# VH-VL binders against q9nrl2r1430to1533, part 49

Target 1, 104 residues: q9nrl2r1430to1533
Amino acid sequence: GGVHELSAFEQLVVELVRHDDSWPFLKLVSKIQVPDYYDIIKKPIALNIIREKVNKCEYKLASEFIDDIELMFSNCFEYNPRNTSEAKAGTRLQAFFHIQAQKL
Key: E = the ipSAE of ESMFold2; O = the ipSAE of OpenDDE; V2 = 0.75 times the mean of E and O plus 0.25 times the DockQ between their complexes.

## First folded at step 4 (VH-VL)

Design b22 (framework fv_iluzanebart; at its last look DockQ between E and O 0.21; V2 from the best seeds 0.00; counts 0 for: pae E 11.7 > 2, placed apart)
Fold by ESMFold2-Fast, scan of step 4:
Structure b22 (fold): chain C 104 residues (1-104), chain A 123 residues (1-123), chain B 107 residues (1-107)
Amino acid sequence: as target 1 above (104 residues)
Amino acid sequence: EVQLVQSGAEVKKPGESLKISCKGSGYSFTDYWIGWVRQMPGKGLEWMGIIYPGDSDTRYSPSFQGQVTISADKSISTAYLQWSSLKASDTAMYFCARPEYLDSWYEGDFDYWGQGTLVTVSS
Amino acid sequence: EIVMTQSPATLSVSPGERATLSCRASQSVSSYLAWFQQKPGQAPRLLIYDASTRATGIPARFSGSGSGTEFTLTISSLQPEDFAVYYCQQYDNWPYTFGQGTKVDIK
């Protein structure tokens, strides 16, 4: 939506990026380092892409923004077994996101 | 307007150190990969390495690993290419580049290029 | 590392003619192939990525095709500004590698 919604999305993305558990989510997973990732994950996304979409005013509804963040976590849990450092970071960051998203 | 502006030409002697720069403007510097490409006189293009300034993730081409250092300073939106000890064989044009689209950095769409820095190393 | 081989080394054509440039990879790069144009004294310019997708602002006379190991760049009607060196580049695996270039010069 409005200007205030866009400011809220940017602030939330900044908070996610600064979180200690953001490291698996800052940029797209490398096909070179993880060759089978893109065979499994068909809608890849990362925080830098979401931030760019916010800055370009591509989210018209809060639900669209939330859907992209949830897609990011869903991809993490689909690819990574539950006991991995990636999945654990995702679990903690997702919980943080759910608390912050209450403000939207 | 997205711009990559490189430092000026350098004339050096073998054994000297050198650090050249590539300053990004008009975009979020920490969100895009930056790559360095060498072109020796009369020769083609060679990838040297890439860096993601947001987390300093750096990848070198094997032929350049240990020969150069790639770094970035987020506070001034500048990427660097550095030699501890230059050789005559380092004489070349050096380009920095950035992909057009954030999600296609891996797709090789390096669409924004600096003007190049000519480095001449001679005795 | 993946070796990219371009042919011919030099292609002499007249304005208005079609130019066809070839690029071969030493192993499959799927569709992860880009084409660049470089004029003397200038930085490279991205023309095509993902084997066949034109970059922003690139004229329709430039087209790319191919997948796997064999790729082609076609310029349907050469304009005077198209005389340059053209490079293919794979980005399927690191390090990204360029071909040696094809020089398109005036006949």
Scores: ipSAE 0.309, ipTM 0.808, lowest interface PAE 3.6, mean pLDDT 90
Fold by OpenDDE, look of step 5:
Structure b22 (fold): chain C 104 residues (1-104), chain A 123 residues (1-123), chain B 107 residues (1-107)
Amino acid sequence: as target 1 above (104 residues)
Amino acid sequence: EVQLVQSGAEVKKPGESLKISCKGSGYSFTDYWIGWVRQMPGKGLEWMGIIYPGDSDTRYSPSFQGQVTISADKSISTAYLQWSSLKASDTAMYFCARPEYLDSWYEGDFDYWGQGTLVTVSS
Amino acid sequence: EIVMTQSPATLSVSPGERATLSCRASQSVSSYLAWFQQKPGQAPRLLIYDASTRATGIPARFSGSGSGTEFTLTISSLQPEDFAVYYCQQYDNWPYTFGQGTKVDIK
């Protein structure tokens, strides 16, 4: 709690959110718009959830943080065919993440 | 400030048509589902249906499918509920609501209801 | 559709006492369960969502628990403004459905 200097995790989440290809990942998928999503994806996650976990200091290791981000992308690729806008955005954002994650 | 303002009370006769409205303000109207809830006198709440004004995707509860029409005019940020032929049993309070908690996650800003429109149908 | 059943129909409680309201689903709704408060002549007000998360501005005396088919709303110390009708609502499957309501009145 409280105002503090952004941690490496916080900064990376900010960069991911601000990325042009973050739109599929900003929040959990709508059950109304995508009725079958949660029948397929059993461990849903999104950047807003990850941000909350960061803010609550729930990540003790960088590997835990990375695992959640990778899960987010994995979910996207599991549900969305490769030729979809979501999958294409995910591919680009994941590449960006992998570069930035080297700083962790 | 987010607000949903509904049209005024209606007194109608059986067989008449009716269209009531719900105007949203203080937010991007096209980005949130908006729906209608019926509450008959002294009874509980019933979801009638919801609409996404951005693309007019509409979902009806089975009990209301074919009984009413839900629509939206995004140019004036207004959702509608209409009947082609009212029945006495349509007498009720009708609320519009922005049910973001049913669709979005972890927003914490999703409890918005209209003040309600009382519809009375009697011969 | 999923049927939501609340109990009791009426709960009489004295100010300052604990109130416990139950909600049962005819099938599992996971944690997609909300609680609403409604006072006469007013629109419903969201209290709890995702079974146990308080909505913005809701006092700490309100708490929700449960998952699957059994849910509970607890008011730890009833205040005068808490006398109202309370509804549970599932949003796991469309159509989203409400319970029939529990009226909390003064003992």
Scores: ipSAE 0.021, ipTM 0.683, lowest interface PAE 5.4, mean pLDDT 91
Fold by ESMFold2, look of step 5:
Structure b22 (fold): chain C 104 residues (1-104), chain A 123 residues (1-123), chain B 107 residues (1-107)
Amino acid sequence: as target 1 above (104 residues)
Amino acid sequence: EVQLVQSGAEVKKPGESLKISCKGSGYSFTDYWIGWVRQMPGKGLEWMGIIYPGDSDTRYSPSFQGQVTISADKSISTAYLQWSSLKASDTAMYFCARPEYLDSWYEGDFDYWGQGTLVTVSS
Amino acid sequence: EIVMTQSPATLSVSPGERATLSCRASQSVSSYLAWFQQKPGQAPRLLIYDASTRATGIPARFSGSGSGTEFTLTISSLQPEDFAVYYCQQYDNWPYTFGQGTKVDIK
């Protein structure tokens, strides 16, 4: 993407970080707290990493940015049972993301 | 340029309190873990604990759990290591360090180090 | 806790020669292994992470190898500035631990 898309990615990731349901996604899952996480999730990603990639202009296409965000949610649903607080937060944040992404 | 600048050397007596600091600059302070490492005189390196300043998520090595407090003030980009009651065995050099990458895969991958703070505890 | 054992405790080598340092973990740490260099009065300096990846700015004469429980740091042609203490560190599982160090002295 161009300068317009990079500004839109920045705005969207800021809105995601500020959302009440962002708490499971702010940083990578700690291997100290959750020792088996990285045995199950092979492509970990979190909002702080996505934000850094936006700041460094590492996304060349909007699809690349959207793919990282969707990977983040997919990891959450793969690791966490649907009845957990993490999965419920993921469902709500993903719905918010889909609404905001229409503004790209 | 990423820099970690620690507070100056301290000479204390047993039973006194102490708080030493590590100020980060040249990067987004809240986005990186910061760890503390102890080196006793003539000895090797010991992992004490880590903190994520963005949300104050803190992890201690078992040997240091309850012995020290690790904290951060993100408004001034500063991490702290503190004792409520020093012992002579706390005499050591203390380093702060930051990993190169944001994620937890590289928590032990410390690329940036403070200059060290010498703490001497004696009567 | 994962115990990291380094050998030898002291390694005497001449400038220009190869130094080989060993690090053994009490259980597998996969590739989550780093090497540090420390000179007297200085902070540690990261040399190698992920068992074999050189950190930014580290000369090619430093190389790391190994996985699981056995790891090696090789300095292919020792320079005068390489005489120091070297530490391995695992970061696979809590608590993260250092080896006791290998001192590389001039012969």
Scores: ipSAE 0.005, ipTM 0.604, lowest interface PAE 11.7, mean pLDDT 87
ESMFold2 (binder alone), look of step 5: mean pLDDT 92; pTM 0.936

Design b23 (framework fv_iluzanebart; at its last look DockQ between E and O 0.06; V2 from the best seeds 0.00; counts 0 for: pae E 10.6 > 2, placed apart)
Fold by ESMFold2-Fast, scan of step 4:
Structure b23 (fold): chain C 104 residues (1-104), chain A 123 residues (1-123), chain B 107 residues (1-107)
Amino acid sequence: as target 1 above (104 residues)
Amino acid sequence: EVQLVQSGAEVKKPGESLKISCKGSGYSFTDYWIGWVRQMPGKGLEWMGIIYPGDSDTRYSPSFQGQVTISADKSISTAYLQWSSLKASDTAMYFCARPYYSYSWYEGDFDYWGQGTLVTVSS
Amino acid sequence: EIVMTQSPATLSVSPGERATLSCRASQSVSSYLAWFQQKPGQAPRLLIYDASTRATGIPARFSGSGSGTEFTLTISSLQPEDFAVYYCQQYDNWPYTFGQGTKVDIK
């Protein structure tokens, strides 16, 4: 076959997924295990959803992609107290994202 | 093109071990849940369990907890269903399935299915 | 576990006629209800999810309705390829559970 080329958005999502601090963000929080999450967070999102949207070409502007990733971090900080492992992972991953997003 | 390709039919004796597979292609394997469904001969469908290959989060239906093991190897985009000791009552068609959207395990839109693996256990 | 009950067990219909299939949940599943079609020797095919939303590529003659505990699948003008077994499935709570199926047979 042919050579498959990755988009800039997909490359960035792959880097986020592979980061040590991505574990709270890989997939949606379980409503069965954490039922109060969906009472508090009204626009849930995760890296697997963002990656699917990239692969289906649903982001028309870089700002739309950045907004979804920022929403993911905003949800993390809204639900999780500052002293939790989730909030600490989110803080480090967000800093990493801001450095990488300069490439966009 | 999203595809789930399952391993071939198996004929086994009671007490033997077995591991069947479901290989995903055409999508990011680690970003979607994969489920296993049993259909006994002439009967309906029943969920056995689901796995998220990205972190190996696995959930079993209560009737299958301890009866089977569900696992995945993300390096080869393959999910597995395994028995340590087969029984005649394990004779069935086994399907793997993936939801249409990566977030859709809450929405039940399992739109991609493997072709099925027939397992026959008889003496 | 939520028990799904389908009726009738077998429905005999002539081509071109309307078929109506029922599904009842033992407790409310809101609108978290899917319908699947299965033909002999084949994997199930998703028809409807969220009680009334057609899956991609599903013909308009298939429609779903209902909420809570009572659901209906309607095939408005049955085609020869529609003779199959139909399953409802709830996904409001784990484990997800299927009904026992309704076989749509030719009259």
Scores: ipSAE 0.325, ipTM 0.818, lowest interface PAE 3.0, mean pLDDT 90
Fold by OpenDDE, look of step 5:
Structure b23 (fold): chain C 104 residues (1-104), chain A 123 residues (1-123), chain B 107 residues (1-107)
Amino acid sequence: as target 1 above (104 residues)
Amino acid sequence: EVQLVQSGAEVKKPGESLKISCKGSGYSFTDYWIGWVRQMPGKGLEWMGIIYPGDSDTRYSPSFQGQVTISADKSISTAYLQWSSLKASDTAMYFCARPYYSYSWYEGDFDYWGQGTLVTVSS
Amino acid sequence: EIVMTQSPATLSVSPGERATLSCRASQSVSSYLAWFQQKPGQAPRLLIYDASTRATGIPARFSGSGSGTEFTLTISSLQPEDFAVYYCQQYDNWPYTFGQGTKVDIK
């Protein structure tokens, strides 16, 4: 696409992706690496998917965008014990998100 | 519109090296796996490997591990398949494809395929 | 790897008739099963994914069913443009694997 001003959603996704704690969330969990993941998580989502939805203007309300982001974190905490690197990263990233989301 | 455009047909001799390409457009190239499928003359389809251009995570089918190299240049939205030394048995049509993943994709996401690259290897 | 076996190898059907294609997996692939159509000189086209969901733009005459190890593609009323080779493919486990294909030709 061409150069355009980023929407609030686009900008927030960029900030999330660039965050040091985004690594568990950049793309969908590998079924090969984590065979039982999709037996537990029924609504998988990741930042790349959310970014695509933003690009396609699929979010009409901020609440819809927020719901997907929260789902992403919820999935992480559902699958990963609290003491894992993934859960710890998720906790920090979610805190960051909650601060930024106040601007929406 | 999502498109995968592959490089043109190749005629090579055994022992020569080759690198063919697949350029993606109309979508975020770094956010989707892209791979290569071999189809020998008159035969079926075989997955060779897939790569995630965002971080270059690459998976090969066991039969193709060490036989080819799959890579990607995300700066130009292009995936590659290369041989260091071609064999006559490498003669085939090669497709690049963005595979579908169940559970993981929202409605509207599905497979996309390049038009294919014919590689002929003969002495 | 998971072996996919299709039957029959060739299916001769008259236009307007029903075509039934079978695909068997050497082990369960749950519903991670896709059907592709391929015509000479063309790339495969996705018809069905998740065993029974039609891809976007695919006519209603195409339907998929099954789960685990046994799957079926049905073309309710064969159209002239439907004569082609059909492949099933599992994506439950890497490497993804195709069946050997079923050729649907004119009776």
Scores: ipSAE 0.015, ipTM 0.663, lowest interface PAE 8.3, mean pLDDT 89
Fold by ESMFold2, look of step 5:
Structure b23 (fold): chain C 104 residues (1-104), chain A 123 residues (1-123), chain B 107 residues (1-107)
Amino acid sequence: as target 1 above (104 residues)
Amino acid sequence: EVQLVQSGAEVKKPGESLKISCKGSGYSFTDYWIGWVRQMPGKGLEWMGIIYPGDSDTRYSPSFQGQVTISADKSISTAYLQWSSLKASDTAMYFCARPYYSYSWYEGDFDYWGQGTLVTVSS
Amino acid sequence: EIVMTQSPATLSVSPGERATLSCRASQSVSSYLAWFQQKPGQAPRLLIYDASTRATGIPARFSGSGSGTEFTLTISSLQPEDFAVYYCQQYDNWPYTFGQGTKVDIK
């Protein structure tokens, strides 16, 4: 996208990172701590990766950016049972994302 | 176990072409970035470029853009580094490396390394 | 390109002693900093990534700290196998860049 859209993506990623419920999503899940994660999740992604893709202008369309963020949440819900702290954080952060994404 | 096995040492003359290889095993080759690092005699390490074999997305360091070709053949789980015309300054050890995590082209936790390929270019 | 500067160039220490290696970046790299060990004739070995996280199989005597532009690698009690060259590497922005290395030599 254009320069304005890239600035909006950067702003949105910063807001997501600053949110209290971002802690499961800041970096890729540790294979050491969660050894079966990568057997289940085929397309891992995290906020640090999305931020770098924004910084390097790798998103051509806003839908590509939104798809990566939604993939991040769907991975969380696929791996984690609903009653876990990770899944609850994901639900709250996704709701926050949807509100902020109205501004795009 | 994850392994990266590189082709053997090469002794070449300036102007000759060369293609060295890095064969990955013990993992899904198409799901991980793989990169090439140069180490000139008595010098430190330099990233040359990286490739995602799944779709051939390739990123070169500016100093190496147009100087080498990085490619992969996913059917035989092999990445390549290629010169059309070698120079004496290409004399170095060349390593391939893979990150710990899949799908991360900018995650710099490269923890799997090939054994290195020594390339000597002399008159 | 982000320039990584290591100090000292050479560090002479006895086995069992503590070694502290420094790495400075020309601009902030946040926590995207790795440390590698390399012995003569061998490939580099990842020690630390994300500034402070030990890679798989790395002994607890290796620890990393820092963020932004200033980073350290500490080896709490040097073993004979730890005498090598150590490189820091930033991976905040492509191209990834290494420092020039610190040689840890036996006194």
Scores: ipSAE 0.007, ipTM 0.570, lowest interface PAE 10.6, mean pLDDT 87
ESMFold2 (binder alone), look of step 5: mean pLDDT 91; pTM 0.931

Design b24 (framework fv_iluzanebart)
Fold by ESMFold2-Fast, scan of step 4:
Structure b24 (fold): chain C 104 residues (1-104), chain A 124 residues (1-124), chain B 107 residues (1-107)
Amino acid sequence: as target 1 above (104 residues)
Amino acid sequence: EVQLVQSGAEVKKPGESLKISCKGSGYSFTDYWIGWVRQMPGKGLEWMGIIYPGDSDTRYSPSFQGQVTISADKSISTAYLQWSSLKASDTAMYFCARHSYEWDSGYYDYFDYWGQGTLVTVSS
Amino acid sequence: EIVMTQSPATLSVSPGERATLSCRASQSVSSYLAWFQQKPGQAPRLLIYDASTRATGIPARFSGSGSGTEFTLTISSLQPEDFAVYYCQQYDNWPYTFGQGTKVDIK
């Protein structure tokens, strides 16, 4: 990977954060709000964590970045039943991500 | 450099209102929880509540629910702690703190940066 | 609410000696435990998180251990700047709670 990949990751994270369906993904799920979350989800992640990794240049390959975004969606669908507002938001944001990921 | 700068000391009478502030700089203010901690004179530390400035999601400790209001203004990177009517028992040092996380270590929510504190004295 | 109990209330140690501070939780907090140092007139400073991980910039003489309900903070060779009050804090469940503190004084 190179500097062009880093710029693309930054742009994509900003687009995801600004999307109307980003609300379940902006920050780590709180144990305060959802006490059983960390008993079920073993690799928690959110857009603020991914943004920090981008800023620290921790992604060497586009595949590593894509894997973290996909982990975020996978966690959403594992914890949240399919008929929930969280799962529906995740479905729409994931579709948006797949379109934008073509830029990578 | 990450910094949290709090407003200056306050001397108030019972029944007066007060709003103290905590200004963040050197990081993305909307991406980190800010918490408020009380320390009464000669006593230990007590969590009051936390706020996520990005969406104003706020959680209070049960002992402080209804006693104070926590808010944030993301346009000026500032969090607030407010009393509608102060009591003598509110005399304390108040600290703000910013959460941290580490993806490699399991994404634990711990508080790593602290403001210098705001001393609030309430006496008649 | 999870109650955190620290012992001893005061620990008197000479410079260069080892200090061992204990923290007990009323129920399991797994490894969701932090240690803070507070010097007179100053804000708390994070030393340890996740029971045993040193925060950035914290000297190697500070170490944490334990899991579940019993935790220990060890200062292997106490320096003059280490005389302070130390607090443990759980973040397993809300509300987050602190211990009452252990004061480390000069013997």
Scores: ipSAE 0.013, ipTM 0.671, lowest interface PAE 7.8, mean pLDDT 87

Design b25 (framework fv_iluzanebart)
Fold by ESMFold2-Fast, scan of step 4:
Structure b25 (fold): chain C 104 residues (1-104), chain A 124 residues (1-124), chain B 107 residues (1-107)
Amino acid sequence: as target 1 above (104 residues)
Amino acid sequence: EVQLVQSGAEVKKPGESLKISCKGSGYSFTDYWIGWVRQMPGKGLEWMGIIYPGDSDTRYSPSFQGQVTISADKSISTAYLQWSSLKASDTAMYFCARLTYDFLSGDYEYFDYWGQGTLVTVSS
Amino acid sequence: EIVMTQSPATLSVSPGERATLSCRASQSVSSYLAWFQQKPGQAPRLLIYDASTRATGIPARFSGSGSGTEFTLTISSLQPEDFAVYYCQQYDNWPYTFGQGTKVDIK
């Protein structure tokens, strides 16, 4: 016997997904609902994609994982004005991420 | 092992309601879109709509908007396709399929795993 | 919606021969095109995605090419198990749309 353990990256992604401010980041932005998003954002990414990459062992370095999470936040701040609920959620979730990422 | 298992064949009369299911296993069900595809007897494939089970975001093909309801119960990893009132023209094989991330585009999704299909026959 | 047109409707080939199937989009879909194989009584099987990338487990005799509006699926040295209906599907734009299919029959 044994217990199935999650990787450090998987544990961090699970914590991000469960956070109250994760709602703008769970899946890729809808092209139907936000038609200009993909004209502005050239490297779209979301937590479900990052989690899939973790599960496929596509991150060889912690820096690669951190870069994808930071890209996600960067996209949020590039598309959404500072006073939007999306930008505010992103600011809080990014701060939470920076605290958790110290464990990597 | 990723698997999508659909409910069994149905024989119905026009005007009856029906709800068929697609149960996912072997992956995180809430992290992938599930799509529904119709194939009428001897005809090709028609995309009906998709649902993201994590937040129930649902999108319909214009041809199927208002004709069917797509839903999901994430607690049992199951997606549903429902008719309030069946018509003879609903006679078809219905497939569910999982959509995955397109790593080259960064935003588009393609069907990677398919259920075995549910045959629905509607006749008087 | 983007209309996908496949040709020919039916292709008759002998085992060991090359089969070439065409798919045309009514407007550009870049490289966001997939090919599926369907045998009688079975679900579709993904063969190719991103116009030219083989899905896991798909034999090397299957190859895809093209971009924009013109796409080709090639089956080199066709095997008996390759007699099936083949569908192209675009996923560049909503709604996703399939071609009407090309049936590959034994000559």
Scores: ipSAE 0.017, ipTM 0.699, lowest interface PAE 7.7, mean pLDDT 88

Design b26 (framework fv_iluzanebart)
Fold by ESMFold2-Fast, scan of step 4:
Structure b26 (fold): chain C 104 residues (1-104), chain A 124 residues (1-124), chain B 107 residues (1-107)
Amino acid sequence: as target 1 above (104 residues)
Amino acid sequence: EVQLVQSGAEVKKPGESLKISCKGSGYSFTDYWIGWVRQMPGKGLEWMGIIYPGDSDTRYSPSFQGQVTISADKSISTAYLQWSSLKASDTAMYFCARHDFDYESGLYEAFDIWGQGTLVTVSS
Amino acid sequence: EIVMTQSPATLSVSPGERATLSCRASQSVSSYLAWFQQKPGQAPRLLIYDASTRATGIPARFSGSGSGTEFTLTISSLQPEDFAVYYCQQYDNWPYTFGQGTKVDIK
């Protein structure tokens, strides 16, 4: 915990946001645009929410941060069929995350 | 050497179809995104869309969605920009450019290698 | 979409003088900002990426600075071959967007 871990979480979130495959994950899915999303996904989350939690020092352990990122990917694969652009982006971004998360 | 070579200039009439090409050489074509940029006569640069040739994942800028089709044939290291029905307003120089992408480091590089451009003139 | 605004529209400077070009983003793009040079009849040429990193082969007189929403391209001693239009481009979020360009005239 502390300043060092917060710095590492901020760095990784910034890298995820900047990744070409982050577009499905930047902010919460709109209920107006995708009305059935919240009927299927019970714990919605996105990179902007995770980044705000990092900035407010809400992650005490690396495992809590990792759990929120993994929830985001799990939601993507639950809602989106594997052949969609969203699912493909999620697969690539998750692989990138797993490699970077080894440094945490 | 690393380069992108585009097809030659085109003169077309409104309503005609067109497909222009961008061929990569000197690098692993499937490891880089290819983007298309429009420049209208005397105007600035605007992104049209990008494609990842490895799996043909394609993203369009909102103003170009439905107006053009971007595709790639990785067997010949070539990306394409296609119109089903040209308009006079499509008259422009079209550039392709490659985007460096590294999943392992999360390091993005800007579009570093550009094609020479394809001039498309649409007039009656 | 993120709007990129460049200023001034045109710079007229003498050879050997410093040129300073500005680029403003409508929201933070962190350091994911590139500068391109375009000469008449040519494709754009990458000068700077990651706000301040010079691309391969770019002379040291070109430097970039800034982060977030405010960015600057500086040409420390303008050469005759630097006559061109300069574009900034953000690649932080899709769609990627260019500024409208700054034309540099050597006069």
Scores: ipSAE 0.000, ipTM 0.539, lowest interface PAE 18.3, mean pLDDT 85

Design b27 (framework fv_iluzanebart)
Fold by ESMFold2-Fast, scan of step 4:
Structure b27 (fold): chain C 104 residues (1-104), chain A 123 residues (1-123), chain B 107 residues (1-107)
Amino acid sequence: as target 1 above (104 residues)
Amino acid sequence: EVQLVQSGAEVKKPGESLKISCKGSGYSFTDYWIGWVRQMPGKGLEWMGIIYPGDSDTRYSPSFQGQVTISADKSISTAYLQWSSLKASDTAMYFCARQYLDYDSGYWEFDYWGQGTLVTVSS
Amino acid sequence: EIVMTQSPATLSVSPGERATLSCRASQSVSSYLAWFQQKPGQAPRLLIYDASTRATGIPARFSGSGSGTEFTLTISSLQPEDFAVYYCQQYDNWPYTFGQGTKVDIK
């Protein structure tokens, strides 16, 4: 594809990283800190991995990029109970993502 | 003990269909990616694709997209690699492999391998 | 697709000697590089991942180094069971790609 599509993914990831509610999503969850995480979450992903994939032009379609971001939120809601700070941050960041994704 | 056991050797003619299998045991089959790797006689290794059996999410190498079908039957803990119409160029050893995940770092690689299935296609 | 190139194609060494194998990526793969050993008639065996981390059960004589595009596998004191073909593989980008292999032969 076009170079403009790759720039749009990069801009969106940067906006997500800079958002106040990105803190649960910046890097992969540590097994040492959360021992049962990888027993529950089989497709782990985080913004640092998604950003790296964008920088290396690994997304061929906008749908692939969107799928990885949605997987990240899905993992959050699967592992974290609804009343946790993590789940609340995820809900707000996902809403922000849906608004920004209209630009893709 | 994690084990992957593949189906036996196959001898086929061009144009025939074929489905080979990889049965997992000693672990939760639906919780780990399984991949298929081709090795042509006297050549190196090539990734064909990977599947997550829990939801049948499948990713193909571009050179194998449309050439083969990867599937899994979680009720019998078995992954499959299938050809609708074999070619002589499909003659190869086919390996299946299961995901290894380093949980501390969050990185992964394929560490558990089946013994291989030799497929010979000739006329 | 990222192309992995290994050198030399064949390395002839005696037991007890050091073997050094090279792997080059056509573009940066950071540290997402694995090394596999394959003996005739057998499936590949994971030796090293994350460029330098030994897999469980792999002897200390195997070590990996490098990042970006240049990687090295070193076998410090080659044992009789180490005569095999060695493959590097990047897992930075799908499709994962292997090098063509380096055959380690006895002199």
Scores: ipSAE 0.013, ipTM 0.588, lowest interface PAE 8.3, mean pLDDT 86

